# VH-VL binders against q0atu2, part 15

Target 1, 119 residues: q0atu2
Amino acid sequence: MLDKKARIRTSREYRNVFEKGKRLSGRFLIIYYVENALDNNRFGFITNKKIGMAVIRNRIKRQLRAIVREYQGQVKNKHDIVLVARAGIGKSSFEGMEKDYIAIMKKAGLFARNANKID

## First folded at step 1 (VH-VL)

Design f1a (framework fv_firastotug)
Fold by OpenDDE, second read of step 2:
Structure f1a (fold): chain C 119 residues (1-119), chain A 119 residues (1-119), chain B 108 residues (1-108)
Amino acid sequence: as target 1 above (119 residues)
Amino acid sequence: EVQLVESGGGLVQPGGSLRLSCAASGYSISSGYYWSWIRQAPGKGLEWLARIDWDDDKYYSTSLKSRLTISRDNSKNTLYLQLNSLRAEDTAVYYCARSEDYFYAMDYWGQGTLVTVSS
Amino acid sequence: DIQLTQSPSSLSASVGDRVTITCRASQSVSSSYLAWYQQKPGKAPKLLIYDASNRATGIPSRFSGSGSGTDFTLTISSLQPEDFATYYCQQYGSSPLTFGQGTKVEIK
C-alpha cells in the first residue's frame, strides 16, 4: 500500500484539492490535481456508492491504489492528486483502468510523455 | 448523434399539474450520465429545476422542491418531470439536458417544450 | 444557494470587437465548476466553456474562459456575426445548480 505520507487523509486536504486544483476526466477516472508545498506527492481515492456495493468499491479502491503505487515514481513531484472513480469503472478490467490512468495523467502533464508500464 | 426531444407541453390551468417527457436517442443510457430539467420563462433567464443521477439520486431546486418530481425510465431512455400546483409564473419553455457524471455542465439539450399556465 | 451575477446585463459591440463578460459568485465555486452557455432566440442553450476554462467540442478558439473562486470571465477575442446572442454562466460546484442572469450581446 501507499506510504502514509503519500496519502491524502483529511477532509481539509481533499477540499483544498477540489477547490484549488484542476480536473481532467478519463473514461473510468476523474483526477483532481494541485501543486503542494511538500517534497512528495499525495494521493486520494474516492469510490462513492454510485459505483456499487461496498465490496465493489473496496475492490476498485485497492486496484486504484495498486495502479498509483506502480507508477508513482513516474509522476511529477509536489502534487496532491485525487482519483475519483466513475460509475463505469466497476465493469472495467484492471488493464483498462490502468490504461485510463496513464492516459489521463499524461494529459494532465503529470507523467512523462513516454511513461509506460513498469515491467 | 445525441438527440433529446421534450414533449408534454401545452396550456394548463392554475392549480393543475404538468408532466413532461424527454426522449433520448443516439446513445445508450450509461451509468455515466446525469439528466436535468431547466426552464426559461419568456424573455427571462435559465433556471435549473432538477437532476437525476444514474442511480436515481434526485436533486431539486430549493424553491420548487415540494412541487417537483424528476424520474426516468431506462428501458425507454426517457426522462420525466412533474410539476404540481401550477402557477402563472411556471409558464416557461422547459428543457431537458444531459451531463456526464461529475461533469454537471450540460453538453446536450433538447429543443424545449412550452408550458403555458393560464386560466 | 450560490448566486451568480453577470456583468454587464447587456452590451453593444461590433464585429471584430473584444468582448468580456464577468460572472461573480456569492461564494467560491468548488473545483472551478463553472460553465458558459450561448443562447440564440428560439434555440436551446449551447455549451461553450466548462470547468471555467475548457472549450467544449467544436467551440471556436475565439471563445475563452478564465477565473476561479468567485470571479470568472468569458472572453470573445474577436466578435463574429454569429456571436450576437445571450450568454449565461452556470455553476455546478454545489447543489442547487444555478445560472447567472444572462448577458445579451447586441449589435452596435
Scores: ipSAE 0.022, ipTM 0.716, lowest interface PAE 4.7, mean pLDDT 90
Fold by ESMFold2-Fast, scan of step 1:
Structure f1a (fold): chain C 119 residues (1-119), chain A 119 residues (1-119), chain B 108 residues (1-108)
Amino acid sequence: as target 1 above (119 residues)
Amino acid sequence: EVQLVESGGGLVQPGGSLRLSCAASGYSISSGYYWSWIRQAPGKGLEWLARIDWDDDKYYSTSLKSRLTISRDNSKNTLYLQLNSLRAEDTAVYYCARSEDYFYAMDYWGQGTLVTVSS
Amino acid sequence: DIQLTQSPSSLSASVGDRVTITCRASQSVSSSYLAWYQQKPGKAPKLLIYDASNRATGIPSRFSGSGSGTDFTLTISSLQPEDFATYYCQQYGSSPLTFGQGTKVEIK
């Protein structure tokens, strides 16, 4: 699990990432990211109504948190990162979401050397 | 199975232009992440030319970028490379390659198409 | 541009030999984004190692990669007849992507 320390919780913190951060789009995900002044990374998750009903949005949000938790050790320290699910994410598999996350994080330069979950 | 097939090679005059195609099969490029063009002059090493990403972001060899254009057509499942102002030094086998399962590393390559620039 | 220099440029070896090829970068390769490829005459290159030390799917365990920063190594622990080929390192840590000049592994 992501602990409370690793979560973006306040509107002010989300606003900071959206207004000052960089944006990178994947196939199913968009990330907004900015360096923070903390000793750790923090993640936020957004699933809007265009994805589907609440039960689908909540499933997607749980799956994204699981993916982020699995790879948290590979992320360059001191970043606030918000994941925004795109409308098409509801048609993706868990593996497809995971693959998209790895691709966009690597492209953003946010993944450290060993992005190996399999070990 | 993933397969890439290059075409459009052959004899070209100096000062002319070259347009190569790379037809993908066994997967959809609209579901992929990265595609590169690489060339190899007879008896020489590999030279990277260009990369196009799923978000249409493009990268070019520093020495060749003024002469190169990389593009794709998702509806035809095909990648393209255009090289202008051809010189004898452009004589090479041209390869297309994808990067997907290993992100950035090129896990599948076409067989190559020979381009000869001669008067 | 990051320049990659391979050593040696060529070597002669026998089946069963341990072969080591080095790749030196003119600048640090970020995130160890470095791959090794094998190319046989008349064929396209084949991915062996990615992210410096991970074997690609289907690649025999005798192939291994190591290194970080500016110094990288490909090792073939026990050379087989099908391993006589040219080997290339390639970095993708920064644009433009660059290849080493290649190392030809020839039969002794």
Scores: ipSAE 0.059, ipTM 0.721, lowest interface PAE 5.4, mean pLDDT 88

Design f1b (framework fv_firastotug)
Fold by ESMFold2-Fast, scan of step 1:
Structure f1b (fold): chain C 119 residues (1-119), chain A 121 residues (1-121), chain B 108 residues (1-108)
Amino acid sequence: as target 1 above (119 residues)
Amino acid sequence: EVQLVESGGGLVQPGGSLRLSCAASGYSISSGYYWSWIRQAPGKGLEWLARIDWDDDKYYSTSLKSRLTISRDNSKNTLYLQLNSLRAEDTAVYYCARGDLSYEFGTFDYWGQGTLVTVSS
Amino acid sequence: DIQLTQSPSSLSASVGDRVTITCRASQSVSSSYLAWYQQKPGKAPKLLIYDASNRATGIPSRFSGSGSGTDFTLTISSLQPEDFATYYCQQYGSSPLTFGQGTKVEIK
């Protein structure tokens, strides 16, 4: 699980990322990201009703947090990053979400070229 | 309301195996949440054993992983725990509990009454 | 694994007392994902507090939680007869899930 310092918590913080950040779309995920003035990264997660019922949305949110936590050490420092799940994510496997996350983060320049899992 | 009822406890011999059941009502175990087994030796604290998520992902305590199997039967809305190579130290009340779906791991909001397992020769 | 140590292991108190129990983690608990449970003899544990400070449904206001990182506290502001029990902290910031050893609150 992500440390409290590593989470985007307020609507104001989410708004800042959406308004000032860059956007990159993957197969199952969209990320919005912007440099912050902190010495750590912060992550936010959005799952909307078009994905499915609450139980599906909560599963997706939990799985995305697990993926983000696992690769936390590979992410370039000083960024606020919001993950938005696309409608099709409910049909993806955990591995499919993980691969999409890695691909997007690499495209954004937020991952090292040879990023590996932090054990 | 969610109710959990454990069964399968009793006296078992060292070196044997146990298979516990947890019958859930009021919620389908395949529709959400994670479901765990937690034990408590007489006069001791709580020890988390294993979890199965509604999507069949399984997690085990590091010290007991080789001896534990968690499973479920959706048609019976029932969870199972199998523990092999029983030792006297496995004597405990075994609880079934539901975990909150809002977080990766979460808290336990519903518990069964527990079933006593006594391991002795 | 994150180890949780509770202090004290036991305490004696009277009805009306303010009781404080601490839970110290061997590593930082992510997002203050820490819960407190009450257990009475012969019964299953009952969830009191989650996310360090949020009271579970139906739990009296005399129970409160606080803390972050490695140090967490459960407070009972005015102990009632039904509060004599054993209390456990539990972290869910990382797998495996771990519990503290328990604190027994006994009649003085």
Scores: ipSAE 0.005, ipTM 0.508, lowest interface PAE 15.0, mean pLDDT 83

Design f1c (framework fv_firastotug)
Fold by ESMFold2-Fast, scan of step 1:
Structure f1c (fold): chain C 119 residues (1-119), chain A 121 residues (1-121), chain B 108 residues (1-108)
Amino acid sequence: as target 1 above (119 residues)
Amino acid sequence: EVQLVESGGGLVQPGGSLRLSCAASGYSISSGYYWSWIRQAPGKGLEWLARIDWDDDKYYSTSLKSRLTISRDNSKNTLYLQLNSLRAEDTAVYYCARESWGDYSLPFDYWGQGTLVTVSS
Amino acid sequence: DIQLTQSPSSLSASVGDRVTITCRASQSVSSSYLAWYQQKPGKAPKLLIYDASNRATGIPSRFSGSGSGTDFTLTISSLQPEDFATYYCQQYGSSPLTFGQGTKVEIK
């Protein structure tokens, strides 16, 4: 579970990210991201009805939050980031979503320099 | 701030066609939202017409889908509604509206001012 | 299609009154995806409530929504002069999106 302070909750905050942010699309995910004036990162999640039933959308949201939390320490501070799930995500594996997230975050320049180092 | 401005309304004869425009500013129509057209006949209620989403998927009201085409031009940040085979009962104010993101859904948080379409001979 | 029926279609009230408007759906609204809008003459509708009970940004606390399934209500706890308007419910749980017929709140 992400800390309450690390979550984008209001429509106004989501709107700010969409209007001022940059966009980058992956296979299963689109991210919108913008630098914030806070001391921490905030994440938002969008799953729409075209993905599937509520059970599927809720599973996707839980899995995306788990992935974001796992890699939270790798993300450059002071960003608002919104993850939008694409229709095809409903048939992806957890590993597939995770790989897509890592790839798009690296491409966006949002991961720390050493995030790609594998021991 | 987000602003939606409709245009293209006016007087048209029965059987005619019109293309309505909705110019968005302060917000990109390629963002993760839905955009809808909604109409309201004078003194009557609201009727949803069509929706286009961030991935260019299109949705139409069942009764009107053969006479409507929704589209967008990302380079102009503009949404369009093509109306064909117009009838007197299509006389209405036509609104462009954005569906905002919430925890569960996308209700209409911003509306344009509306553009009046009058179908009369 | 989900049909929404509002009750009453119109009402007369005085400043300070408690006003309740009901919206009944012909079938269950998924996930309580139900919104309420306020519309004044010559103006576009304004979002008041979404997801049945969440107030939109900037909406006074006297406006509240409740309900699930097929029965939903909008309550104005103490009517103010600026609240005389037409109110609409709207479901967005299934396509096509549908609105109620509207409830006109008039000065008594």
Scores: ipSAE 0.006, ipTM 0.576, lowest interface PAE 9.5, mean pLDDT 84

Design f1d (framework fv_firastotug)
Fold by ESMFold2-Fast, scan of step 1:
Structure f1d (fold): chain C 119 residues (1-119), chain A 122 residues (1-122), chain B 108 residues (1-108)
Amino acid sequence: as target 1 above (119 residues)
Amino acid sequence: EVQLVESGGGLVQPGGSLRLSCAASGYSISSGYYWSWIRQAPGKGLEWLARIDWDDDKYYSTSLKSRLTISRDNSKNTLYLQLNSLRAEDTAVYYCARIYDSSGEFDAFDIWGQGTLVTVSS
Amino acid sequence: DIQLTQSPSSLSASVGDRVTITCRASQSVSSSYLAWYQQKPGKAPKLLIYDASNRATGIPSRFSGSGSGTDFTLTISSLQPEDFATYYCQQYGSSPLTFGQGTKVEIK
């Protein structure tokens, strides 16, 4: 699970990323990201009702947090990043979400190329 | 400071088409949030019509889907709603509204336009 | 679709009264995803409560929401003259989004 310090938790902080951040869309994920004035990265997660029932949204959110946790060492420091799950993510596998995350982060210039996994 | 201003209402003929605009200011509609059209017939309650997300995903009321088209123009920061095959029952005030969904747990309409009256009559 | 029924459909109350409005859903509203709006004559609706019990920014503390599942309540603890309005509940636990029929509060 992500450290409390590495999580975006307030509506105000999410709004700041949406309003001032850049946006990139992937297959199952969209990221909004902005450089922060802190010495660490912070991540937020959005799974809206388009995805499905609460049990599905909660599963997706948990899996996205696990993916972000796994790769947090490869993310360039000093960014607030919000992951927004697209409606189709409910049909994705864990591996599918992971690959999409890596691809988007690399495209955004936030991820080292060596973070890409084979398989 | 986000503001929404609807336009395009007025008197329209039965069987015709309606095209409404919603000009947004203070925020880029392509940068976040979810944007909807909602109507209210005179003396009646609210009816959700359509939603367009900042990522261009579109959703429609099941009862009206065949007659509705929601779209946006990022260069004008404007939302549009087109309603075809107009009937007297489509007479209503049409609102555009922003869905507050920054944390993924809320989907309530926090910003509303003033509304534009559409009257369907010959 | 989830149907929302408000009760009462209308009421008349005095300044200072406690007003309670109920919203009942035909099916359980997942995660208590329910909002309340105030609409004054000639105006657009204003968000009061979201997620069943959270007050929106700038909304006076006299407004409160509660409930879960199929039974939700909006309470105004001490009615003010500016609270003359129609109140609507709205669920967002499932698509399509649906609203209650409204409760008209007429201040004496």
Scores: ipSAE 0.006, ipTM 0.536, lowest interface PAE 10.6, mean pLDDT 83

Design f1f (framework fv_firastotug)
Fold by ESMFold2-Fast, scan of step 1:
Structure f1f (fold): chain C 119 residues (1-119), chain A 122 residues (1-122), chain B 108 residues (1-108)
Amino acid sequence: as target 1 above (119 residues)
Amino acid sequence: EVQLVESGGGLVQPGGSLRLSCAASGYSISSGYYWSWIRQAPGKGLEWLARIDWDDDKYYSTSLKSRLTISRDNSKNTLYLQLNSLRAEDTAVYYCARTPEYSGWDLGMDVWGQGTLVTVSS
Amino acid sequence: DIQLTQSPSSLSASVGDRVTITCRASQSVSSSYLAWYQQKPGKAPKLLIYDASNRATGIPSRFSGSGSGTDFTLTISSLQPEDFATYYCQQYGSSPLTFGQGTKVEIK
């Protein structure tokens, strides 16, 4: 489970990331990201109705949190990052989502090159 | 301050085409929002026309879909509605509106523009 | 398409009255994805209630929503002078999005 301090929780905080952040699209995920002043990373998760019913959206959200938690040590500090699930994510495997997350975070320059080697 | 401002209305002849703009300020239209166009004929109720989301997914009114195109230009932070084959019954105030979605929560259309009047008349 | 029918189409009320407006859907509205809007003459609609029962930011507590499935209700517990307006329900559980025909709340 992500610590409370690592979660984007309010509509205002989500709006800040969307309004000020950069956007990068992957196959199953879109990320919006912006530097923050809090000296820690915070993550938000969005699963919209076009993905499917609430049970599917809730499963996807849980799986995305697990992926983010696993790779926390690789992420450059001081960022607010929102993950938005694309419609096709409902048919993806956990491994497929994980691969897409790693690819987009590397492409965004958000994975620290020499910080932590988790693989 | 989050604001939407419609433009492009005015007098148009039957059979013509219309392109409306909705300029957003105070936030980015490429973010976690859906945007709709809604119209209201004089003295009548609200009619939903089209919706576009951050993924460029588009949804249309079933009766109007052959005449409508919704689009956006993220670099201009602007939404567009194209309406073709105009009829007198297309006379209405046209609104754009924003719907936020956070973590699976759809929060309704929380911000609306002031509207732009379109009159279709010879 | 999901058709929304509001009852009544109009009503006359006095300040302090309890006003109830109903919205009936021709098919079940998924996840209670139903909103209520207030519109005053010459103005854009204002969001009052979303997801059937949640008040939007800044909306007074006298406004409340309830319901699920096909039957939804907007209640104004003690009508104020600024509440004389037209009210619309709207579903967003399926495409196309649809509005009710509106309920005009007029001064008695």
Scores: ipSAE 0.006, ipTM 0.592, lowest interface PAE 9.8, mean pLDDT 84

Design f1h (framework fv_firastotug)
Fold by ESMFold2-Fast, scan of step 1:
Structure f1h (fold): chain C 119 residues (1-119), chain A 121 residues (1-121), chain B 108 residues (1-108)
Amino acid sequence: as target 1 above (119 residues)
Amino acid sequence: EVQLVESGGGLVQPGGSLRLSCAASGYSISSGYYWSWIRQAPGKGLEWLARIDWDDDKYYSTSLKSRLTISRDNSKNTLYLQLNSLRAEDTAVYYCARDFSGEYPSYFDLWGQGTLVTVSS
Amino acid sequence: DIQLTQSPSSLSASVGDRVTITCRASQSVSSSYLAWYQQKPGKAPKLLIYDASNRATGIPSRFSGSGSGTDFTLTISSLQPEDFATYYCQQYGSSPLTFGQGTKVEIK
């Protein structure tokens, strides 16, 4: 469960990220991101019908929230970040989504530290 | 500034089809937002018809779903609405509008000028 | 589908009057996802209020919205000449998006 303060909830906040933010595409994810004037990061999630049936979309939303929560401490402070699931994400494993998230966040310069797992 | 301009209205025959265009300027329709078509019959209220998101997912009014097709052309930055099997009751001003949504659907903060469609012999 | 019913369907008012328009939903509107629009003859609707109570950019403070669940209200605290128009509520708590039938505010 992400803290209420860590979630983008309003249409105005989503609009701000899309209009003023930067965009980066990964294999299964697109992120839109912009600096905010708060003391914390906020995350938004978009999953559409291209992904598949409601059961698949709900699984993906839960898994994306879990991934974001796991790596929260590595994200540079003061950003609003919207994750958009691409159509192909329905065929991905949890590990595949996690790898894509790490790669795209690193490419965006949003990770304060390398998020690689220790062997 | 973002601007929406509708075209394709006019007099159309019952039983025919209607194809409307909505040209967007000042913003790429593939960058964000949901984009909707909304109509208003003369002297009546607003009726939502269809929505397309910037990732091309489509939503339709329950009563009109079988007669409607919403689409877009990213290279022309243009939205389209096709309505088939036209009836006199389809006579209305047709608007395209910007709806920004994420996990939650939203309201319409930008509207085109509208294009009048009259279905009559 | 959530049906929205506005009351009254029309009203006559004078400049300086307090005008109240009500929107009733057939089912609860989640998270107070309700908007209000103003429409003048021959023009497209203009967004006034979103999320039940937030004023859109450039909208005068005399316009206010309130409510939650199934009951929502738009208030104009002191009616101005430019406020004579038709007003619509719209919910976005569930698909499909639906509008009220409209309330016409006319000069007495």
Scores: ipSAE 0.006, ipTM 0.570, lowest interface PAE 9.2, mean pLDDT 83

